# Ledger of designs, part 7: VHH binders against 6-phosphogluconate dehydrogenase, NAD(+)-dependent, decarboxylating (gndA)

Target 1, 299 residues: 6-phosphogluconate dehydrogenase, NAD(+)-dependent, decarboxylating (gndA), of Haloferax volcanii (d4gst8)
Amino acid sequence: MQLGVIGLGRMGRIVVDRVLDAGHEVVAFDLSAEAVAAAADAGAEPADSVADLVDRLGDDKRIWLMVPAGDAVDATLDDLDPHLDGDDVVVDGGNSHFEESVRRAEACSAAYLDCGTSGGPAGAELGFSLMVGGPQWAYDELTPVFDAVATGPDGHGHMGDSGSGHYVKMVHNGVEYALMQAYGEGFELLAEGRYDLDLESVAKTWNNGAVIRSWLLELCEEAFREEGSDLGDVDDHVAGGSTGTWTVQEALEQEVPVPLIYQSLAERFGSRADDRFSRRLANRLRYGFGRHEVARKDD

## First folded at step 20 (VHH; from b02 with E106K)

Design e02
Fold by OpenDDE, fold request of step 21:
Structure e02 (fold): chain B 299 residues (1-299), chain A 127 residues (1-127)
Amino acid sequence: as target 1 above (299 residues)
Amino acid sequence: QVQLVETGGGLVQPGGSLRLSCTASGFTFSKYAMNWVRQAPGKGLEWLSLISWSGGSTYYADSVKGRFTISRDNAKNTLYLQMNSLQPDDTAVYFCARLTFKENPKTGYRTYTFDYWGQGTQVTVSS
């Protein structure tokens, strides 16, 4: 079959390459002419605009979007919409908020699939785990594409109604945050505790049969191998957290307690502060009730 | 060296029109999407419009839809902004900006940003 791909950054290019490798055809467009040329060199048919891409796809349009989440998705959909009908299919493979996916699905003239994508850049070699929301028939129609882009036929699934794909991906990322925090706390205790341990060896041992074995733990082993058990000069600043924030917001709205996910998110936010205002205030309050000396930065 | 030079600004009355130009040099103009942005006094940068490298796709902010038109001539390395039905709220310094990308090394996802822009041209809409 033929797939249109809009957005040819790292993730979009992975989609292009995997679909081509599976024996399908691709029409590719990006706001970078160089990215389009590179896709063409890989075997995709280059388009010079969204309208050109649509024209090249013909009557049955199947389009995969890998543009930045937010306004860029809306702008691209606005550009596409005059050319689409109810028999066409659009996939948003980015990290969109699930409520926006529902809104977009309702507004779109074509069948709209929200596709949560997990695996990161490593997906280039292995494929992704794909969580897809939207109409069942549209999902079924693109099964060959999902087979190609995912780790295989078992690497993707239809989650349910519109928005459910990105919803499940959001929760997935919440779990990811909590797991990373759990591993981090455990290894911190091992590092700061009473035994002098080779943490690479510990991670290796756990990776070979322990209950907590996982890809994340494999990455821990790799980290200790490359950086040392003390993690060398790796900073304690942790960026990101947007999807984790969404997860916590949804949990609050649904009145579902997610204390571990929240704590993991809080740790990331705390990592970005030069100092903590709450602790500064606590320090000052001790003077208030007990006239304890206030530690000053100038001391 | 990359250079962008904006021209065409001036003083106009409400309801008036202006056509801005941006001349590019120091890079292959036809390979880059281009933007118009503006900055009003005391405000941050506001994105107005984007045009793809070929000119085949154009996008507008809601604040200027129906009034502004972006276009380009790749043979002349020039970007244009036709501004009609100008209002006092359109008073600002206008910049042309080259689109670039920032990629998250962990997730692989890309964001849009700007790497070069000119000195800007002042547009003042007043009675």
Scores: ipSAE 0.845, ipTM 0.953, lowest interface PAE 0.4, mean pLDDT 95
Fold by ESMFold2, fold request of step 21:
Structure e02 (fold): chain B 299 residues (1-299), chain A 127 residues (1-127)
Amino acid sequence: as target 1 above (299 residues)
Amino acid sequence: QVQLVETGGGLVQPGGSLRLSCTASGFTFSKYAMNWVRQAPGKGLEWLSLISWSGGSTYYADSVKGRFTISRDNAKNTLYLQMNSLQPDDTAVYFCARLTFKENPKTGYRTYTFDYWGQGTQVTVSS
């Protein structure tokens, strides 16, 4: 089929390349002229504007957005909307908050599919896991494209109504935070415990038949292989957390307990603070209670 | 050496109009999307508008939509901002900025950012 792709960063190019490899046609646009030229070298039809892209698509337009989340999505939709009608389909393959996807679906003249995308740059080789929300008919129409972009026919699914795709992806990221924390704590115990262990060997063994095997555990094995069991010079500062924050906020709103996800987010925030005020005060209070000598800075 | 030079600022009455220019050199202007950004006294930077490398797609902040028009002349390496219906709160230093991208290496998603800026031109809207 013919697919428009707007946004040709690494993720957008994965979509273009996989769709072309599956025998579909692509019209591509980006705010970088060099990105458009590179997509054209790969076999896409270049467009020099959003208007040019929609002109080249003809009737019943199918357009995949891979632009930065936030205002860029709204700006792109404003540019597209005068050219769209209810027979057209727009896929938001970016990392939007699900409530913004609901709002956009209500405002968009075309059918709007919010597509939670998991796999990152590895999607080029492996394909993505795609979690799609929006009208069933639009999802069904785009199945050949989803087959190409995902790991295969089982690598994508219709989650439910508008917003459900980005919602399921958000929850996936919350679970990921908790799993990362759990693996981290387990390996720390092994590293600091009573035995002198080869943590790559432990992770490899677990990845081969243990109940807790996973792609995250494969990444643990890779990390120990590349950095050593002591993790070399890898810092204990963990950045990010916006999607995990969204998960916790939604859980509080719905009154669904997610204590492990919440605690893992808190541990991530705590990793960014050295010299914690709360611990300094607790330390100082020991003198008030027990008259113990307390550690001072410069010890 | 990349250089962006804004001109056309000045004093204008409320309700008036002004046209800013930004002359680019040291790079292939027609390959880059370009922006206008302003900084009012005592305030942070405010993004106003973006135009694609071809000039075919334009985007505006809500604060200026309908009043400001971004355009470019790739043959002259010049970016423009036509400002109409100016009000005192449009008083600011106006900058042109070149769009670039920053990629998150884990997720592969990118963010728009600016790599080169002009020195700015003062616009003052006063009775």
Scores: ipSAE 0.718, ipTM 0.903, lowest interface PAE 1.2, mean pLDDT 92
Fold by OpenDDE, last read:
Structure e02 (fold): chain B 299 residues (1-299), chain A 127 residues (1-127)
Amino acid sequence: as target 1 above (299 residues)
Amino acid sequence: QVQLVETGGGLVQPGGSLRLSCTASGFTFSKYAMNWVRQAPGKGLEWLSLISWSGGSTYYADSVKGRFTISRDNAKNTLYLQMNSLQPDDTAVYFCARLTFKENPKTGYRTYTFDYWGQGTQVTVSS
C-alpha cells in the first residue's frame, strides 16, 4: 500500500524507513526540505507541500502525522481536511493529549486514528509499540502499516474508541515515570548504603532473570557501564514531565489514586529547584516550636 | 553568514494595509520554512504565520487569519507579509524568522523553533 508521512524528524523518518523496508510505498513531506530530500534518497516519493502529498496519494489517502504535538497537528489537519473524506485515514503518531485527539477525530473529515508510539529512537531497529484508538475499520485498513512500524504483529493493538490510543500511551508514560523513580531509589540506596558495590554488576545480574528485569533496567546497566557506578558528572536535573502531569490530572478526574506516579512526577519537579521553599519554611518552623537552630545559606 | 532583513513597516491608519518584506542571505532560502512573528510593547513574541519551503503550505495564527497573507519568492530570496485591515493592536515590531527544529533525544520527537531573525520592522497602527 501507499502511505503519506508528514513530519520527517527522527520519529517520522523511522516510520518512513520501516514502511519502505516492508515493501510499501511512501509519500513524504516535511517543513525541512532537507528532510524531504533525505527521505527521497531512502526511497520515498517527495512532496513539496501537504496539498502535493495528498495529490500524489490519489483516491485512497492514508496519512501518518509525526509533527509536534499541539498547534502543529491542528495546523496540519486544517491543511489536510479540505482534501479528505470519510474513506480516508489520518494517523497521529505524536504525543498528543487524548482529549485533543478526541476533538480532532470529531472535527476531521477522515477517519482519525490516535496512535500512541512507544520505543523512542530505538524503534528504528526494533519497531515501536503502537496503541491505536479510533474506528476499527480504519485500524484494520492500516494493519500492514502497523505491522511494519511496530515490533511486529504483536507490537500494535486497537485500544478502542477515539482517544484511547493516546490515553493508554499517557498511562504508559506515567508508569514509566514511576518505574524510573523506583530504579533510581533502589540504586541510590545501593550506592549510598553500607556496601561498596559495583552497580553495573548488580544491574547486569538483575537483568539476567530477576523479577524486575526490563528495558529500563538494561538502560541502567548501560548507564553504569558508560558513566561508572557513581554516574560520573551526570546532573540530577530531570526535564520533562508533561505526560506524567496529564496522567495525574486524569487520575484526579477519575478519582483513581496514583500516588507512586505522582511521587515520581514530584521528584522531577523538585529536581529543578536549587532549594525548596517548603523545606526552608520547615527549617524555620523548627525554631518556632522548639527554638532549634536555623541553618542559614551563608553558614 | 545568515542574514534576514525586514522592511516595509511604517505608520498606517486603522483599516489600512502594509506589505512587509524580508530579504534572506547567507543560506539556501528555498530549503527553509519561514515565519513571521511580532513583538508588541510589553508583550512576548507572537507567532503569526508560517510558509513551507516551496510556498505550497501556509499557516496562520487565529489573530491574523483572513487579514494577513504570507508568501515568498524563492528566486529573490524574499519573504512577504501582506497585512490588511490593520488594527491598533497590530502595532508591533515584526520579524521574519527561519524555522528550525529542536529534538528530544529521549523521545525522538521534535518541536518547532527559530534560529535566525532580523532586526525587525516597526508597524504602527494609529489614527
Scores: ipSAE 0.848, ipTM 0.953, lowest interface PAE 0.4, mean pLDDT 95
Fold by ESMFold2, last read:
Structure e02 (fold): chain B 299 residues (1-299), chain A 127 residues (1-127)
Amino acid sequence: as target 1 above (299 residues)
Amino acid sequence: QVQLVETGGGLVQPGGSLRLSCTASGFTFSKYAMNWVRQAPGKGLEWLSLISWSGGSTYYADSVKGRFTISRDNAKNTLYLQMNSLQPDDTAVYFCARLTFKENPKTGYRTYTFDYWGQGTQVTVSS
């Protein structure tokens, strides 16, 4: 089939390349002329504007967006909307918040599919896991494209109504935070515990038959292999957390308890805070009660 | 050496019009999306408008939609902003800026940012 792709960063190029490899046709546009030229070198038909892209697609347009989340999505949709009708389909494969995807689905002249995309740059080789929300008919129509972009026919699914794709992806990211924290704590105990262990060997052994095996654990093994069991110069500052924050916010709104996800997000925030005021106060209070000596800075 | 030079600012009455220009040099202008950004007195930067490298796609902040028009002439390496129905709140230093991208290496998704800015041109809307 013929697919328009708007947004040709790393993730958008993976979509283009995989769709082309599956024998589909692609019309590609990006705000970088170099990105468009690179997609053309790979076999896509270049477009020099959104209007040019829609002209090249004809009727019953199928358009995949991989632009930055936020205002860029809305701006792209504003540019597209005069050219769209109810027979067209737009996929947002970016990292939009699910509430924005619901709003956009309601406002868009085309059928709108929100597509939570997991796998990151590894998707070039492996394909993505795709969690798709929106009208069933639009999802069904794009199954050949989802087959190409995903890991295969089991790598994508229709989650439910508009917003459900980005919603399920958001929850996935919350779970990921908790799993990362749990692995981190376990390996820290092993590293600081009573035995002198080869943590690469531990991760390898666990990943070959233990019930806690996972792709994340494969990445733990790789990290110990590349950095050593002491993790070399890797810092303890953990960046990010925006999508995990969305998970916690939604859990609070729905009054669904997710204490491990809550705590893992808090640990991430704590990793960025140096010289925690709360701990300094708690320590000072021990001096006031119990009459213990209190550690002072630089002692 | 990338250079962006804004001209066309000045004093204008409320309801009036101005046309800003930004002349680019030191890079292939026709390969880059370009922006207008302003900074009102005592305030932070406010993005106003973006135009694609070909000129075929344009985007506007809600605050200026319908009043401002971005355009470009790739043969002259020049970016324009036509500003109509100016109000006192439009008083600011106006900058042109070149679009670039920053990628998150874990997720592969990118964000828009600006790598080169002009020195700005003052627009003052007052009676």
Scores: ipSAE 0.716, ipTM 0.901, lowest interface PAE 1.3, mean pLDDT 93

Design e02
Fold by OpenDDE, last read:
Structure e02 (fold): chain B 299 residues (1-299), chain A 127 residues (1-127)
Amino acid sequence: as target 1 above (299 residues)
Amino acid sequence: QVQLVETGGGLVQPGGSLRLSCTASGFTFSKYAMNWVRQAPGKGLEWLSLISWSGGSTYYADSVKGRFTISRDNAKNTLYLQMNSLQPDDTAVYFCARLTFKENPKTGYRTYTFDYWGQGTQVTVSS
């Protein structure tokens, strides 16, 4: 079949390559002419605009969006919408908020599939895990594309109604945060504890049959291999957290307790502070009730 | 080196029109999407419009839709902004900005940003 791909960053290019490798045709557009040319070199048909892309796709318009989440998705959809009808399919493969996906699905003239994508560039060789929300028929129609982009037929699934794909992806990321925190705490205890351990060896041992084996743990092993058991000069600043924030917000709305996910998010936020005001106050309060010495920054 | 030079600004009455130009040099103009942005006194940078490298796709902020038109001449390395029905709140310094991308190294997803812009041209809408 033929797929239109809009957005040819790292993720978009991965989609293009995998779909081409599976024997399908691709029409590709990006705001970078160089990215379009590169996709063309790889075997995609280049388009010079959204309208051109749609024209080249002909009667069966199946379009995969890999543009930045937010306004760029809306802008692209606005550009596409005059050219689409109810028999066409648009996939948003970005990290959109699930509520926005619902809104977009309602507004879109075509069948709208929200596709949560997990695996990242590092997992691209194997393919992604795809969580897809939207109409069942549209999902079924694009099964060959999902087979190509995912780790295989088992690497993708229809989650349910519009928004459910990105919803499940959101929760996935919450779990990811908690798991990373759990691994981090465990290895910190091993690092700071009473034994001098080779943490690469520990991670390797766990990765080979332990209950907590996972890709994240494999990445821990890799980290210790490359950086050393003390993690070398790796800083403790942890960026990101937007999807985790969404997860916690939804949990609050649904009155579902997610203390580990929240705690993992809180740790990330805390990592960005040079000094914690709450702890500074606590330090000072000890002087107030007990005349304990106040540690000062110039000490 | 990359250079962008904005011209065409000035003083205009409400309801008036201006046409801004941006001349690009130091890079292959036809390979890049271009933007118009503005900064009003005491306000942050506001994105107004984007045009694809070929000119085939154009996008506008809600604040300027129906009033502003972005276009380009790749043979002349020039970007244009036709501004009609100007209002006092359109008073700002206007910049042309070259589109670039920032990728999240973990997720692989990218965001749109700007890497080059000119000195800007002042647009003042006043009675």
Scores: ipSAE 0.845, ipTM 0.952, lowest interface PAE 0.5, mean pLDDT 95
Fold by OpenDDE, fold request of step 21:
Structure e02 (fold): chain B 299 residues (1-299), chain A 127 residues (1-127)
Amino acid sequence: as target 1 above (299 residues)
Amino acid sequence: QVQLVETGGGLVQPGGSLRLSCTASGFTFSKYAMNWVRQAPGKGLEWLSLISWSGGSTYYADSVKGRFTISRDNAKNTLYLQMNSLQPDDTAVYFCARLTFKENPKTGYRTYTFDYWGQGTQVTVSS
């Protein structure tokens, strides 16, 4: 089949390459002419605009969006919508908020699939895990594309109604945050505990049959191998957290407790501060009730 | 070196029109999407319009939709902004800005940003 791909950043290019490798055709557009040219070199048909892309696709348009979440998605959809009808399918493969996906699906003239994508840059070689929300018929129709982009036929699934794909992806990321925090805490204890341990060896041992074996743990092993057990000069600053924030917000609205996910976010937020007012106050309070010495910044 | 030079600004009465130009040099103009942005006194940068590298796709902020038109001449390395039905709230310094991308190395997703813009041209709408 033929797929239009709009957005040819790292993730979009992965989609292009995997779909081409599976024997399908691709029409590709991006706001970077260089990105379009690179996709063309890989075997995609280049388009010079959204309108051109739609024209090249002809009837039964199937379009995959990999543009930045937010206004860029809306702008692209506005550009597409006059050219689309109810028999066409648009996939948003970006990291959109699920409520926006619902809104967009309702407004879009075409069938709208929200596709949560997990796997990161490693998906170039392995494929992604795809969580897809929207009409069942549209999902079924694009099964060959999902087979190509995912790790295989088992690497994608229809989650449910519109928004459910990005919803499940959101929760997935919340779990990811918590798991990373859990691994981090465990290894910190091992590092600072009473035993002098080779953490690479520990991670390796766990990766080979332990209950907590996972890709994240494999990445831990890799980290210790490359950086050393003390993690070398790796900073303790942790960026990101937007998706996790969404997860916690949703949890609050649904009155579902997610303390571990929240705690993982709190740790990330805390990592970005040079000092904490709460700890400063705690330090000062010790003087108040016990006349304990107050540690000063100039000490 | 990348250079962008905005011209065409000035004083105009409400309801009037202006045409801004941006001349690009130091890079392959036809390979980049271009933007118009503005900054009013005491306010942040506001995105107004984007045009794709070929000129085939154009996008507008709601604040200027129907009044402003973005265009480009790649042979002349020039970006244009036709501004009609100008209002006092349109008073600002206007910049042309080259679109670039910031990619998250962990997730692989990118965001839109600007890497170059000129000194800007002042547009004042007043009676």
Scores: ipSAE 0.846, ipTM 0.953, lowest interface PAE 0.5, mean pLDDT 95
Fold by ESMFold2, fold request of step 21:
Structure e02 (fold): chain B 299 residues (1-299), chain A 127 residues (1-127)
Amino acid sequence: as target 1 above (299 residues)
Amino acid sequence: QVQLVETGGGLVQPGGSLRLSCTASGFTFSKYAMNWVRQAPGKGLEWLSLISWSGGSTYYADSVKGRFTISRDNAKNTLYLQMNSLQPDDTAVYFCARLTFKENPKTGYRTYTFDYWGQGTQVTVSS
């Protein structure tokens, strides 16, 4: 099969490399000339524009997008649309919000598959978990590509109608936030508790038979192995959170309670603020009740 | 030493046209996608347009689509913005900017950002 790939960051290159390794052909384009040259060195056919990429594809174009979420997806689709018809298929393998994927599916001249992609850079070796929304026929047509890109035949699935792929991925990210927070709290208790523990050994033991075993826990073990049980000088400022925010927003809209996901997102936001106005006011109010000394900055 | 120098700004009547230029030096211009960005008085930065490294793909913000045309001459290391049907709301400082990427190391996804831009050129649309 011949696949166009637009967007050749690390994730896009994984798609290219895995599809090539499976014996398919790739035409590749990116806004970085260097990225296109690197994909060509790996065996892809380079393109110097979206129009050029389309010209190099045959009838029934199959195109995988790995461009930044947001305006970049829309801009790429605008560039593609004059060249597309209903026999073509476009896959958005990026991290778009599901509502944008529904809108894009409605507007796109080709069949549109929203593909929630999980696994990050580890997908190069392991393959991804792919959560795909959109027309069944388009999903079926791309099964050979999904087989190549996913961890295997069970590593991809058709979730449902347009938007369902990115929706399921969004919920996955919310769950991930809660799991990360729960592991973090548990290991913090162990680290600051009454025993002198080797946290790498704890994580290893838990991940070999305990009900809380997971890939996230394997990453905990790795972190303790590399940084030590005290995590060395790893900072406590936690960046990101956009997709977890989407999960919370959707839960509020649907009136489905997700208190653990809510709190984990709040903890992430709190990690960025060292001078919390709310805490300063609370301290000042304690002085207002009398008998308490007011803690001042630089006390 | 990457440098981007915008020229071609000035005072124009509503409905008029201007052509901005951006001369690049200190890097291989033909390997980079380039952008135009503007900042109106009292406003934040507004992305306007992007052109691929070859010049073969161009993209526009809705606010300027149909009125502005981005182009490049890789032999002259120059980026252009042809602005037609200018309105008072187009009054701003216009910058050219070089596209780069920031990668999220956990997810592997990247975002587009700008690593270099010039000091800008003033465009004023007034009767």
Scores: ipSAE 0.685, ipTM 0.891, lowest interface PAE 1.4, mean pLDDT 92
Fold by ESMFold2, last read:
Formats: structure tokens, sequence, C-alpha cells
Structure e02 (fold): chain B 299 residues (1-299), chain A 127 residues (1-127)
């Protein structure tokens, strides 16, 4: 089929390359002329604007967006919308918040699919896991494209109504936070415990038949292989947390308890502090007022 | 060496018009999307408009939509902002900025950012 792709960063190029490899046609546009030229070298038809991209597509336009979440998606849709009608389909493959996707689906002249896309840059070789929300008919029409982009025939699915794709992806990221924290704690115990262990070997052994095997555990094995069991000079400051915050906010709104996800987010926030007020107060309270010497900074 | 130089600012009466220019050098201008951004006295930066490298796609902040028009002439390496129906709250320093991208290495997704800025040109709207 013929697919328009807008947004040719690493993720957008993976979509282009995989769709081309599956024998489909791609018309590609990006705000970087260099990115458009690179996609053309790979076999895509270059476009020099959104209007040009639309002109090169057929009557039933199928367009995949991989632009930054937020205002960029809205700006791109504003540019597209005068050219669209109800027979067209737009897929948002970016990392938008699900409420933004619901709003956009209601406003868009085309059918709108919110596509939670998991796998990151590894999707080039492995394909993605795709969690799609929106009208069933639009999902069905795009199945040949989802087949090409996904890791395999079970690597994509229609989750439900508009917003459900990005919603399920958000929850997936919350679960990921909790799993990362659990693995981190387990390996820390092994590293600081009573035995002198080769943590690469532990991760490898666990990932070959143990109940807790996972892709995250493969990444643990790789990390210990590359950095050593002590993780070399890898920093303990953990950035990010926006999607985990969304998961916790939604859980509070729906009154669904997610204590492990919540705690894993809190641990990330705590990793950014060197001198916690709460711990200073607790330390002072442990000795009471004037009974024993309290630990002081720089003592 | 990348340089962006804004011109065309000045004093104008409410309801008036100005046309700003940004002359680019030191890079292939026709390969880059370009932006206008302003900073009013005592305020932070406000993004106004973006134009694609070919000039074929344009985007505007709601605050200026319908009043401002971004354009470019790739043969002259020049970016323009036509500002109509100017009001006193349009008083600001106006900057030309080159779009670039920052990629999150874990997720592969990009954000927009600006790698080069002009010196700015002052626009003052007063009676």
Amino acid sequence: as target 1 above (299 residues)
Amino acid sequence: QVQLVETGGGLVQPGGSLRLSCTASGFTFSKYAMNWVRQAPGKGLEWLSLISWSGGSTYYADSVKGRFTISRDNAKNTLYLQMNSLQPDDTAVYFCARLTFKENPKTGYRTYTFDYWGQGTQVTVSS
C-alpha cells in the first residue's frame, strides 16, 4: 500500500525502512531536508512539504506521524487537516499522552489511530510492539502496515476506542519502571552481599529458563558484560519519569492502587538528591535534643 | 561559521505593520527549518512561527495567527516575518532561530530545539 510518513527521526526512519522492506510504497517528509534525502536514498518518495506529501498520495490517504509529542503533533495535524476527509487515516506513532489523542481523534477530519510504539531503536531489527486505539475499520485498513512495522503477526493489536493505544503504552511504561527497580534491587543485593559474584553470569543463567526472564534481563546481562559487575563509572542519578508520572496520576484518578509503580517512580526522584532534608531531620531526631552528638555535614 | 542577522525592527504605531528579515550565512539555508521567537520586556521567550526548509509548510502560535506571516527566500538566504495589525503587547525583541533536534537515545524519539540564534531586533509598538 502507499503510506505517508511525517517525522523522520530514528523512529520514523524505522517505520519507513520496514514498510519499504515489506514491499509497500512510502512518501516521506520531515522538517530536516537531510532526513528526507536519506529516506529517498532508502527508496522513499521525497516530499518537500505536507501539502506535497498529500498530493503524492492516493484518494484514501494513509499517513503515519512520528513527530515530537505535544504542539508539534497539533501543528502537523493543522497542516494536514484541510487535505483530509473521513476516508483517510492518520496514525500517531509518537509518545503522546492518551488524553491528547482522544482530543485529536475528535477534532481530526480523518480517522485517527493512536499507536503506542514500544521497542525504541531496537525496532529497526526486531520490529515494534504496537498498541493501537481508534476505529476498528481504520485499524483493519492499516493491518498491512502494522504487519510490516511490528515484530511479528502478534506484535500489534487493536486495544479499543480512541486513546486506548497510548493509554496501554503508558501503563506498559509504568510496569517497566517497577520491573527495572526490582531487577536493580536484586542485583544490588547480589553485588553487595556475602558472595563475590559474576553478575553477567547470574543474569545469563536467570535468562535461560528462570521464571523472571525478560528482555530487560537481557539488557542487564549486556550491561554487566560491557561495564563489569560493579557497573564501572555508571552514575546513580536516574533521569526521566514523565510517563511513570502519567501512570500514577491516572491510577489516582481511577482509584486503582499501583504501589510498586508509585514506589519505583519515587525511587527515581530520590536518586536525584544528595542531601535529603527528610533524612537530615530523621538523623537529628534519632539522637534527640542534646542527648548525643549528631552527625554533621563534613564531619 | 553560522550567523543569523535580524533587521527591520523599529518604532511603529498601533495597527501598523513591519517586515522583519533574517539573513543567514555559514550553512546551507535551504536545508533548515527556521523560526521566529520573541521576548517581551520582563518576560520569557515566546515561540511565534516555524517554516519548513522548502517554505511549503508554515506554523503559527495562536497569539499571532492571522496577523503574522512567515516566509523565506532560499535564493537570498533570507527569512521574513510580515507583522500586521501590531498592538502594544507585540513590543519585544524578535529573534530568528534555526531548528534542530535532540534525540532521546533510549526511546529514539526527538524533541525540537534551536542550535543558532540571531542577535535580535527591537520592535516597539506605541502611540
Scores: ipSAE 0.727, ipTM 0.908, lowest interface PAE 1.2, mean pLDDT 92

